Miniprotein binders against Rap guanine nucleotide exchange factor 1 (epac-1). Designs and how they scored, part 9

Target 1, 139 residues: Rap guanine nucleotide exchange factor 1 (epac-1), of Caenorhabditis elegans (p34578r516to654)
Amino acid sequence: CGYSVMAGKAEKILEYVLETRIDALGDDISELDVFVEDFILTHDAFMPDNTVCNFLKSYYFRTPYRATRDSITDSCTEEVRCKRRVVQFVYVWCSLLRVNFFLNPVTNSFVEELFCHVIDDRKRLGGMEDILTRIGSIR

## First folded at step 10 (miniprotein)

Design b4
Fold by ESMFold2-Fast, scan of step 10:
Parts: sequence; structure tokens; C-alpha cells
Structure b4 (fold): chain B 139 residues (1-139), chain A 105 residues (1-105)
Amino acid sequence: as target 1 above (139 residues)
Amino acid sequence: DPEMKELFKLLRKARQYLSEGQHDRALDVLEKALSIDPDDPYVWYFMGWVYRKMGDLEKAAEHFERAVELAPDDELYLKFLARVYEELGRKEEAEKLYERARELE
């Protein structure tokens, strides 16, 4: 399938959600505003779960490029931020949908794959084990 | 691009103000975003959301209408305009928008 204008707009909104509210979230889901909750609860109507999962996977493996070697620390920091944002977004998504998230084969297979990647990256992500534990407890 | 970077910064600031209940400040920041790209349907949609949070459903509808005009095949904008029309008691118009959104799937 080719790229569509509709998919592009939904992806921009999801990117905005990740880069604004989720980036500042930490572990406290109660800090999330109703805009983020409404997006998560209504996205099925305009953005299929497969599309969301594929976008989050691509965002997790985002490789920021910097032209100078002095930017290597900033590049690594931004990579860690992208990975952290994805895990935090998934935590909110799981928390809102609860058991229904894990009964859905698309989202369940995605979160299992994400867990493997987060475990591989654990030393770089620091503290994400707490969020993974909370996601597991929702099951 | 510097312009896109500034736009994202303004949108992040508007989101923060909205979450803090500072609706007027959120609108001020979104007006600046429109000065960068007056044809960005997402900024119009965001302003509509702020007006909805303020309880001004008429203003919310006007801004969502503008977003739909700029992106008539965007299911998100159609769906939120339909929701506000429902809240305004404009049931027939809302139903037509929901039907348009379904046809785009």
C-alpha cells in the first residue's frame, strides 16, 4: 500500500502526542489530559491499530542523525527519548483499554515484541523496568 | 526546518497551557502557529479543541469546520466536527459527517 494523506495527518498527531505530553509524563498516568485519552480511545475510527503499532515501532527505532561528532551525546539522548516516549505511550494505551488491549492480537503481539526490545535496551533506558512491570500487572 | 521546529515548539506550549487550564494563553500560542502556516488544518482543529474545553461549542464548531475545509478527507476532523454538532443539537449534520468518515475507510 502506498502512503496516504490521511495516514500522514494521523501520524503527525501521534508524533505530537509523543513529543509533547508523553515526553513529560514519567510514571504518573493521572497527569495525562483528556485530549491524549480521547485520541487513544477514538483512534480506531481513523487510524487502525496496525498503523499505530507500525508507527510506534518505526519511532522506537528512530536513528537521529547529526553532522558533527560533538553531537553524538545529543543523538544518543534523543534516541533514548524516542524509545522512552513509545514505552510510556503504550503504558497509557494499556491502562485505558486494560484487558481489551491484550485480547486484541494486534496490540498484544506488538507489546510482546516491544518488551523484547526494551529488555535489550534496558541499560540505556534506565527505569523503564517499572513501566514494564506495571503493563504486565494490567494483564 | 526552522519553521517546522518553531511550529512544534508552539504546539507543545499550547498543549501545556491547555492541560493547565490556561485556555487564553493556549489560543495566543495557536494564533502564532497560524501566522507560520495559516492553512495547517491541525492548528485550526487544535483551536477548536481549546474552545470546546472552554465550553464555547459554537467557536469550536467554526474552527473544526475550517479544519475540514482544509482537509476534507481527514476522518479525524470529520469525526470531531460531528461530535460537536451532536453537542449543539445539530443531529442531521452530525450524521452526514459520520457517514462521510465511514466512506473514507
Scores: ipSAE 0.000, ipTM 0.142, lowest interface PAE 15.0, mean pLDDT 71

Design b5
Fold by ESMFold2-Fast, scan of step 10:
Structure b5 (fold): chain B 139 residues (1-139), chain A 105 residues (1-105)
Amino acid sequence: as target 1 above (139 residues)
Amino acid sequence: SEEIYKAFKLLRKARQYLSEGQHDRALDVLEKALSIDPDDPYVWYFMGWVYRKMGDLEKAAEHFERAVELAPDDELYLKFLARVYEELGRKEEAEKLYERARELE
């Protein structure tokens, strides 16, 4: 169906947003990219919240590909960056929807699950403290 | 788990108190979080940061030292400890911590 086709395109858009438009843990959402804001406010037209959450979870656990020729890339640093991008996206999402974000059991349970993953990952990965602080500020 | 959720709620409450400028209340709930998991380096780090905001650099250093002891390879904890040592005039100790943090990057 058309919805399934649009959902696949939405996942590519989400990946693009995470990789090119969200990379820092900022508090000021007033400077949000108009494209990012529009996507967050309209995604439900072609991608339900549960699908968005599932994709974000998958991206959070993504292991970066390491090319043989590029020995400079640090896979551990890239792994932490993926986690930072997901948490920051969720923070922005929460900030835009406010109380409605927490009234939605899908997004509320997803944040709880992400928080547990951040706590677990902090025990084995360096550089997770800002991420833990950010996700803790959501609830 | 239930304990993880309780700790999460306490950390959230501590941040809310901090946003309201209520440092003493933030410390109170962080102490409760510490009673749940006394070996959580993040709670020690968070308390150190609060003490530094209050201007108590000696208490800040003590708590950051504990966080580093529990998580010796955490670049963030090393940098905050180094900065507080620097502010306390412990320059040589601070320089060693900065070099250690740089090696982890």
Scores: ipSAE 0.000, ipTM 0.116, lowest interface PAE 17.2, mean pLDDT 71

Design b6
Fold by ESMFold2-Fast, scan of step 10:
Structure b6 (fold): chain B 139 residues (1-139), chain A 105 residues (1-105)
Amino acid sequence: as target 1 above (139 residues)
Amino acid sequence: DPERWEAFKLLRKARQYLSEGQHDRALDVLEKALSIDPDDPYVWYFMGWVYRKMGDLEKAAEHFERAVELAPDDELYLKFLARVYEELGRKEEAEKLYERARELE
């Protein structure tokens, strides 16, 4: 189906956004560039909200491929980095859609589930405090 | 609140039209959303964003100005207006808006 091809392309764009644009984004939303805004406001053509949320859940639990030279510390840091990228993306998404983000049961349910995952992961992983603060500010 | 839910559906539909590159249709349903609540700053912001995507920076500025007028303490709307002023070469006005947004956090 043509939709499936389009959804695959959107997943690659979303991965690019998370790994480059969002990864570099600070607390000041004025740093948010037009590409990220465009993707968030127009992704429905390629990827409906439920599919975006499912991809973000998958990315949040992603175990980064470890190169032979990577240390254990670096691997743990990259796990947390993936989680930070997802939470920061959701924060930007919520900021751009405002009340409409929460009126949508899909995105509203997703942010609640994501909060529970952050709470659970904080029990196991260090370096989760900024992520918890950010997701807490969304609720 | 059926009015609020109807406005939500129109905004969702406008976003779908935007994702398809159908800017005129997006503006049409956004105008319908304004007829439900003409004082919703988010609808004005969204229309401004559509005009910016179309390359009509003057109309984008007009709509962002209206959003800021309706929600003068909204940091995000101030930043959107500042950005389009900057794109228009209105650097002094943009700088004032960025400063104001920083004050609000």
Scores: ipSAE 0.071, ipTM 0.531, lowest interface PAE 6.5, mean pLDDT 78

Design c1 (from S3 with F3W L6M Q11K S14A)
Fold by ESMFold2-Fast, scan of step 10:
Structure c1 (fold): chain B 139 residues (1-139), chain A 100 residues (1-100)
Amino acid sequence: as target 1 above (139 residues)
Amino acid sequence: DPWKLMRKARKYLAEGQHDRALDVLEKALSIDPDDPYVWYFMGWVYRKMGDLEKAAEHFERAVELAPDDELYLKFLARVYEELGRKEEAEKLYERARELE
């Protein structure tokens, strides 16, 4: 939450992107934020692809924040939302880099692994169908 | 190897070495002068340099080569908007929305 996006702490910047910019996209990918585009095209300067992929994996499996007022239903919904944020980010990343995304062994391997996780999670969690559709479109 | 050239250009751009990024992209154009992605990326480099007119010219070329690519249309529209060419930008945003 309360951190400078310009500070240069790579993981906090990526978390900010996922929680504000990617989350704000909702279902309309066509309204993509310029900040997200700039970040994806320049992240190599401060966060190599492997680091981004590793953070996205950790975020995908993140346990949602638990407050005394949170219900089990709210926790499950937020868990799925984290997965949706990661898949949406990867979709944007792929869309901007095109063939270069798939020629890169790191990103190509990561999207294959992520797809398997989405398939598995759909068996356990409701609300995964739009996420599966999105990651399937990357294929 | 076009991928290695594009990756090298991205790395130079990320490091603020815009002239070196452009040099690498010129090599990519010598391999395939009609690759809209290379033109788009050169436009993005010029935009990072603050040369909005050259950015627009290169995005225009990318759109010319790939007129139904909604992302190239969006990038051109944004640069037109930054240049104060609001009517042209609106037209491009409409085209991008109509493409799916």
Scores: ipSAE 0.123, ipTM 0.542, lowest interface PAE 5.7, mean pLDDT 77

Design e94R (from S3 with E94R E100K)
Fold by ESMFold2-Fast, scan of step 10:
Structure e94R (fold): chain B 139 residues (1-139), chain A 100 residues (1-100)
Amino acid sequence: as target 1 above (139 residues)
Amino acid sequence: DPFKLLRKARQYLSEGQHDRALDVLEKALSIDPDDPYVWYFMGWVYRKMGDLEKAAEHFERAVELAPDDELYLKFLARVYEELGRKEEAEKLYRRARELK
C-alpha cells in the first residue's frame, strides 16, 4: 500500500521528467535542470533502481495511439521519441554516476538489455541513428 | 561495498540527513579517492546545505578527475555563477557545450 502509492507517484514524476525535461534537452545534456538532477540522486528513497529500470523498459516499448490511417507517420515518430527519451535519461544517469552506474548490477544489466533493444529496433524502425549513437557512447 | 555506501548516502540525503550522508561519502573516498562521482556527490550535498564554497571546491575536484563530463562542468559553472564568478562560469558553460 504505502510503498505502492509512493512508487506510483514516482512513476508519474519519472514520466513527467521524460516527457518534458529530458525531451527538451535535445543533444545538449548540459542544459539539464536541477529537478532532474535531484530526482536521479534521491529516487532510491521512494523508487529503487530496479523499479526505475522496469518503468523505463515499459516506457521504451510504449505503443503510440493510432487514431487514423493518416497518422501512421506520426505514430512511428512518437514511438521513436519515447525510445529517445529513455536512452537520453539513461545517458544522463550514467553521466552523473559514471563507473558507479556500471558497478551496480541492476543498472548495468538494464543498460546492456537496453542496448540490445536499440540494436534490434534500428533494424526495423527509421530514425534510430541518433539513439544508437547516444547509447553506443555509454561505456 | 561501494554500492552499499553510495546507496546509504542517497538514503540519508532523501531523509535530509546531510551530515550522515557526508560521513558515508567520506568513507567512500577513503576507499577510492579518485572517483569523480563521489566528489561531485559531496559537492551536491554541500550545495543543498547552502555551502557554495565547499560545493565549488568539490565540483572542481570532480571536473579535474572527469574533465570530459558535460554535467560536472555545468554544475561547477552553476555554482561559480551563484558565487558571482560569472566570467569563469561562462567559460565553463561554453566548454561543456563544445564537448558534443
Scores: ipSAE 0.195, ipTM 0.618, lowest interface PAE 4.9, mean pLDDT 79

Design f3W (from S3 with F3W)
Fold by ESMFold2-Fast, scan of step 10:
Structure f3W (fold): chain B 139 residues (1-139), chain A 100 residues (1-100)
Amino acid sequence: as target 1 above (139 residues)
Amino acid sequence: DPWKLLRKARQYLSEGQHDRALDVLEKALSIDPDDPYVWYFMGWVYRKMGDLEKAAEHFERAVELAPDDELYLKFLARVYEELGRKEEAEKLYERARELE
C-alpha cells in the first residue's frame, strides 16, 4: 500500500480537523491548537495541495439529504456550517503561509474559485455574511 | 526559487529531517530575508527539536515582520509560556485577541 493509503488517512484527519478543531475556533483563530498547525506543516507528503483543495471543495458542497420535513432547517444549517469550516481552514492555511499561499498556483486558483462559490451561495443561503467577510479578507 | 525551497523544506520535515529542512530554509532567507513565513517556519522547526530559545528568536522576527498576524502572535506567546515568560506571553495573547 502506498500513497493512496496515506492519502485516505490524511482525508480522515482533515475531516476530523474541520469538524472538531476548526469548528471549535468560531471567530477566534488565536485559539488554534498545535495539532492543526502540525497538520498544515507536515502532511503535504500524504496529501498534496491539489488533493487537499479537492477534498475541501467536496466538503464545501456537502448537501445532507433528509427524508422528513422536520430536518430541512437542520440540513440547511449544516450545509452552511460545512462551508464555514472550509473557509475558516483556508483562512488559517493562508495566515500561516502568507504570500507563499498565493505563489502556489494550486492554492491561489482554489481560493479564487472558493470566493466565487461563496458569492453565489450567499444569494441562495442565509448565514453566509461572516463567511463572505472571512474569504474576502483572504482575497 | 524561494517557493520550491519551502516545498522541499516541508518534505524534509514530513520525513523527520529537521537539519536538512533548516539548511533549505537558510537558503530561502538568503534570497528573501523579509519573508515572515520563513522565520516562523524555522522557529517551528526549532520548537520541534526542543530548542525553545531559538524558536522564540525566530518567532520574534516573524512577528516583527508581520505584527498583525494573529497566529504568529499566538505561536510566540505559546513559546514564551513554555520558557516561563508569563507577562510577555499574556501581552501577546491580548494583542492577538484585539486583532479578531
Scores: ipSAE 0.179, ipTM 0.599, lowest interface PAE 5.1, mean pLDDT 78

Design f3Y (from S3 with F3Y)
Fold by ESMFold2-Fast, scan of step 10:
Structure f3Y (fold): chain B 139 residues (1-139), chain A 100 residues (1-100)
Amino acid sequence: as target 1 above (139 residues)
Amino acid sequence: DPYKLLRKARQYLSEGQHDRALDVLEKALSIDPDDPYVWYFMGWVYRKMGDLEKAAEHFERAVELAPDDELYLKFLARVYEELGRKEEAEKLYERARELE
């Protein structure tokens, strides 16, 4: 009871983390944000790992709404940005949980699946090189 | 078993049960007292409880055991900064930056 409502709120928090905190990290992950750290270490209170992984999968495949043909270039850039946000989040998640991350079959399977998606998308999309490098460093 | 203990401690933390998380982490230390991650995790629990002095003590131990781990260095620096130990914090930030 109440779980679905809580999960909906957690998804909004995760979206916020991806779009503001992870996005703000840029290429330099050395500036680990306290808010992201706290979220990762406590998310199980309101969002179990399988729910987080499912949300990240949906976010990774998010496609910008294309209302006009004039925004084609911007749409491709934003699609890659969503993929970068997800991979960066997973990298931080892995870095904080360490042994727990890799011994957990849910997160371990998710990273393997995500790696395959990055490989496939690199064939279709430009600007995936840094994302492939990052996911490769996890796996 | 260390994996199961760490998983259980994380679950207690998620539920806000800080004291029970610490109990489980103490059991993990009794198995492997040289695991820097357990010391780090205990420090993080103390930080969440607002006990910055104990957080610093545990992060110090994690850094002693893993002196080249840039995350442990940054976590210790952050707590030192909050404690007003600014010179010590700055040296740790510089050291972490060198490790990249």
Scores: ipSAE 0.172, ipTM 0.573, lowest interface PAE 5.4, mean pLDDT 77

Design k48R (from S3 with K48R)
Fold by ESMFold2-Fast, scan of step 10:
Structure k48R (fold): chain B 139 residues (1-139), chain A 100 residues (1-100)
Amino acid sequence: as target 1 above (139 residues)
Amino acid sequence: DPFKLLRKARQYLSEGQHDRALDVLEKALSIDPDDPYVWYFMGWVYRRMGDLEKAAEHFERAVELAPDDELYLKFLARVYEELGRKEEAEKLYERARELE
């Protein structure tokens, strides 16, 4: 497939999902729309799991300048918001794939690494401990 | 290997090959017919195809196998809403909330 041609489009779609669809959900995934569900279950056609995981890692560590590209948003708040979006996306991803998320070495290794970062950042993330517990209960 | 079959089904779905995905999922059921996730996944495929009746049937089986799974209850409720089965959907949403 022409992944080099599609890669920019796929990453923009994932960014859109994080910034609009996932951001709007908060921690209640029961209001998932079909677009997010379809994206998570079928992204492998244009964005392999490893590519999604690498994008999420880079998004989690975005600085305010790279994340927003403006000075209106509080930089600390926007950094925290990006981290929350990644955790929420992973929670939705785990919820839709269940045990199969953890049987996949790529996604399992990614979530283990992500948990270490989220635990380190827990005071700043405002309530993400509940989501980590829910993710842990799925496996 | 059920894990490999589920991965293969996702690959077919990503390529738009719904019938082949369902064939692979039926093979997974022949190995473990009591796995609620396989029933859920088939329901999702049928919903994606627009077959809401088949989607509901498969989500019903997932809920039967995992009656305390709040997400399966919510998926079934959503399909019931789309089918116009409003009272049944409301009861399932209430059950899911009680499990939270």
Scores: ipSAE 0.188, ipTM 0.593, lowest interface PAE 5.3, mean pLDDT 77

Design l6W (from S3 with L6W)
Fold by ESMFold2-Fast, scan of step 10:
Structure l6W (fold): chain B 139 residues (1-139), chain A 100 residues (1-100)
Amino acid sequence: as target 1 above (139 residues)
Amino acid sequence: DPFKLWRKARQYLSEGQHDRALDVLEKALSIDPDDPYVWYFMGWVYRKMGDLEKAAEHFERAVELAPDDELYLKFLARVYEELGRKEEAEKLYERARELE
């Protein structure tokens, strides 16, 4: 089962972006396709900044499936993957909006809150070093 | 206020009103003609309109103003590639890679 770019719900489109487009994206932003660029620059037509931030926060703390004793390692890896996807999306968002990202109180407050979450989670979870480096580069 | 002008331009873009967005961005340029981001954003609007030549001109100005900005280099390279200017695009991708 997958998502569709034709999904009517804005949250499903954002989830698709995170799980396919952003997940596949390395540090090379030139691989960012025009769909993601268009979404970030014009999303307020169908999803205001505050709603995007609230969805990203919920996704950051997502548990993708029930952890079983046999899949605990995979579950922890997927938890970190969700956090990486959110931070990578925010990095792209910041890169496209530049100073306007930080002049906007909604996005500026959100990235500060997200940074605190990453610092806190690094104390509990392994594999957070690249995520901390990325969020630190934004701030 | 450049931020308010940018927000107004972005709202026009979300409504498909590209010409009105460009009008607002021209006002932003009259306030600070050396802001590479405004040049970049106008280039993006022209690309959305399908005017690749105008997009390239505006991205070129952004790169002139911020020659070590990896993002501006990569976006100019991408539009050069779309225009069939492959050798120029490859040189810009190489410059952007060096900045990583």
Scores: ipSAE 0.289, ipTM 0.677, lowest interface PAE 3.5, mean pLDDT 80

Design r7Q (from S3 with R7Q)
Fold by ESMFold2-Fast, scan of step 10:
Structure r7Q (fold): chain B 139 residues (1-139), chain A 100 residues (1-100)
Amino acid sequence: as target 1 above (139 residues)
Amino acid sequence: DPFKLLQKARQYLSEGQHDRALDVLEKALSIDPDDPYVWYFMGWVYRKMGDLEKAAEHFERAVELAPDDELYLKFLARVYEELGRKEEAEKLYERARELE
């Protein structure tokens, strides 16, 4: 499931950020996106860190329900893409907050947990090398 | 506690209270005036307020304190670009690219 998360206004904004803004950055997440920066630095007004972290966890484990192609490869690629979006977002988030990201127990616990998931998923999924490298850069 | 001051500044920013955020960040500077992150954050607040000149001044200080920080170099370059200081912006972008 995950339907209830996707129905919320806060989750819809974050979904837009991940699917439109972060996805558009591709592999060069050093490129600064003013909308993403503004969202990260001001989201507490409409979405506390716990809500953001919980949504990102849900999104990371998203299963592609609407695979329109017959290929199993396409399904696995979409799964990896969702994981990449989450890690890229977290990298930008960490880059903007610096040490304060890790001093916050909510975000610190989340990134520790996320790192373990990336390591585990690398063992079963192809295409995780860039994601592992990026999450390693955060820590 | 600098961490709590930065959290309070973010809370004020999320509420649109830019002046109060700056007041809190000034208190953080009084504790550690050499923290480049606080200078960078103040610059971001000024950019958000539309004061690009003050944004540049604060980003310049952050770069002075952390000259090898790619992110600070890019933030300064972007504000210089917005101010029409294209040659200075390009030099900063080039410098950032040389850093891995």
Scores: ipSAE 0.166, ipTM 0.575, lowest interface PAE 5.3, mean pLDDT 77

Design s14G (from S3 with S14G)
Fold by ESMFold2-Fast, scan of step 10:
Formats: structure tokens, C-alpha cells, sequence
Structure s14G (fold): chain B 139 residues (1-139), chain A 100 residues (1-100)
């Protein structure tokens, strides 16, 4: 039961990180703050790597809520934004864990799977080129 | 196995067991004393414990071993800034921004 409660809180923290901290982060990881570092380096205690990867996969494929009649944001662009957030988070995660990220079969397998999804999504979605470049740099 | 040691250290850190994390990291250093990542991780643990002087010393060692690593430069700069070493921090931030 403790794990379920902690996992729910961790998912909210991860969502916050993706939607605020990672979304605002450009190409320069030197702008990464202590909050994101703490989360990435300590999440194992309350959110195992498998759980993080599963949440990121679900977030990567999330369908943005359809906005009101006056929405200027295309659902396709919001879909791409979710994918960019996930790939950027994985880039930061890899940058903080270094070789340990790739020696871990869970995270290494997840990156390979994510790379295949980016390749496939590029065929149907515009605006995927920077995401492909980013995940290609991880691989 | 350095991989297992580093994973175990992260687990201890998540549980708030900083001393045990440091013990595991010391074992990793005994295997490979020139691994800049272990020095960086120890520095991060000391910063988490509030020991900014030891954090700086360990980040300094990581930067010595990997002088073009953007992450290590940024972490050292941040700790220098917290210590009031503003000029040294600014120089490191400038170096980090120039790397790609």
C-alpha cells in the first residue's frame, strides 16, 4: 500500500517536471535545477525505473484534451509537445546517470523502444525532426 | 561491480541514508579512483547533507578528471556560488555555456 501511495505522488512530481521544468529547458542542460536532479537521482526509493519508464511511455502517447471552439492550438502540435517532453526528460536522465543509464537493462531497453516510436511517429507527424535528433544523440 | 554499487548508492540516497550511500561510493572509488562520475556523485551527496565545502572538493576532482564535462562544470559553479565564490562560479558557468 505504501508503494501505491508513493507511486501516485511520484507520478505527479514527474508530470510536474515534464510540464514545467523540462518543457522550459532548451538544449542547455546547465540550466537544470536542483529539484530535477534530486528527482532523477533519488526516484528509485519510491518509483522504480520500470515505473518511470512505463509512465513516460504513457505520457509519450497521451492524447491532448480537445480544447474549446476558440483554441488556437492544434491537437497535433500538442501531441508532438508531449513527445518532446518525454525525449528531453530521457536526455537529461541519461546525462545525469551517464554510463549507468545504459548499463541498466530497463533504461537501455526503454531508450531503444522510444527511438523506434520516434522513427514511426516521424512518418505521420510534422515537427518531429528535433526530437529525432535528440534521441539519436542519446543512442 | 561498479554498476551495482552506484545503483545501491542511489537507493540509499532515496531512503535518506546518506552515510551508507557514501560508504558504497567509497567502495566504488577503491575499484576505480579516477572515475569522475563517482567523485561527482559523492559531491552531490555532500551537498544534499549541507556540507558545501566537501561538495566543492569532490566536484573539483570530477572537473579535474573530466574538464570538458558540462554537467560537472555546472555543479561546481553552483556550489561555488552558494559558498560566495562568485567570480570562480561565473568563470565555470561561462565554460559550461561554451561546450557542446
Amino acid sequence: as target 1 above (139 residues)
Amino acid sequence: DPFKLLRKARQYLGEGQHDRALDVLEKALSIDPDDPYVWYFMGWVYRKMGDLEKAAEHFERAVELAPDDELYLKFLARVYEELGRKEEAEKLYERARELE
Scores: ipSAE 0.197, ipTM 0.606, lowest interface PAE 4.8, mean pLDDT 78

Design w44Y (from S3 with W44Y)
Fold by ESMFold2-Fast, scan of step 10:
Structure w44Y (fold): chain B 139 residues (1-139), chain A 100 residues (1-100)
Amino acid sequence: as target 1 above (139 residues)
Amino acid sequence: DPFKLLRKARQYLSEGQHDRALDVLEKALSIDPDDPYVWYFMGYVYRKMGDLEKAAEHFERAVELAPDDELYLKFLARVYEELGRKEEAEKLYERARELE
């Protein structure tokens, strides 16, 4: 696709990946496109693991923007969607790096922290069950 | 230490130093020639270099070592498709679907 060629900050590329490519993936990891694979395997040169993890953590806790505040339900749904995107990206990341993901203390610590956040958020938010199942499968 | 070698190979790859990444991966294979992940990663590097034939050879080895790994089957199918080996690619896609 024409949008596969990105020129800009690493954070905008990662946001694009989360909002378009990861959203399209669903439960089937084999549908993963080459753009996401390339990003995960080659990001170290322009976006170190700590920076990726920090961005993902920030994105996980983002407050979705809305022109009106009349629909709290829609806001909560979008909040859960951001969390799902982050967990799905981490699942893909782990699937591509295998044991090397867990041998890296940065990514290993991040996934453990993320798991705790998912458990806590499930108590407050509906629609977290598939996210908890996915992150549980990573650990 | 194969773990440190794989980390070093990823670093070279991220810097665009494909030949150095391959050198490090060959050292990892000399330690454990049966690690399917190392074969997969070498195939990925060859694909980045545009050497689709060598990419296919290395993905084939990864699939031989881990025949039920859905991602390895997918990577091999994709490179076969790029090589115009469409019937072989479709058989691998079918095989991957059966594992779901």
Scores: ipSAE 0.324, ipTM 0.700, lowest interface PAE 3.4, mean pLDDT 80

Design y37W (from S3 with Y37W)
Fold by ESMFold2-Fast, scan of step 10:
Structure y37W (fold): chain B 139 residues (1-139), chain A 100 residues (1-100)
Amino acid sequence: as target 1 above (139 residues)
Amino acid sequence: DPFKLLRKARQYLSEGQHDRALDVLEKALSIDPDDPWVWYFMGWVYRKMGDLEKAAEHFERAVELAPDDELYLKFLARVYEELGRKEEAEKLYERARELE
C-alpha cells in the first residue's frame, strides 16, 4: 500500500516539525525556517489538508507518556506542551497561507473546532493562557 | 476562483513542476495584480528554482504592496543575504523587529 507508506512518512515529518522546529520557535514567527515554510506550502502532494488536521487533532489530545514517576504536575506540563505545539503550528500555517487558509473549508472548520477545545481545556488545565491568546489571534 | 488556482499552483510545486506553477500564478496575478501574497509565492517558486535575483524582485514587490508585513520583510532579507547583500538584509531584519 504505497499511499499508506507515504502518509506514514508525512506524519513522521509533521511530528518532527512539531517537536523540534515549532517547539523552538516561541512567539516570534519571523524566526521561521525554510524547512517549515516548504512543508506548509507543499504538503498537499503527499498529505492532504484533512489528513494534516486529523493528525494535529490526535496530537493535541495526546496523553502524557506512561512513566513510573508519580508526578501529576509533570504529566500536565507535557499535555499542555502538545497543545501549544499544535496551536503554534496552526498559527504559522495561517500566517503563511493568509486568506487562503480561511477560504479552505477544511482548515477553517478545524481552527474553529480547535478554538473550542482550547477554551474547554483552559477550564481543566493550568498554563493554557498563552495558547488561548494565540488561537484567539487566529480566530 | 483564485483559491483553486493557488491550490493548483501548490500542487504543481510539490510535484516539482515549477513552470506549471508559475503559469497558474501568472493567471492569479491577471485576476488581482496587487495581491502581495501571490508576489511572495512567485518569489518562493523562483527561490526553489535557484533564481535568487527573480526571487528578490518578486519579494520586493510583495514588500512594496505590504510594507509592514513582518514575514515578507524577513523573506526579502533572507534572499538578500543569499545574494551577498548583507547590509540591506540587516536593515530589513531591523524593520521586521520594530514591527513586533
Scores: ipSAE 0.358, ipTM 0.719, lowest interface PAE 3.2, mean pLDDT 80

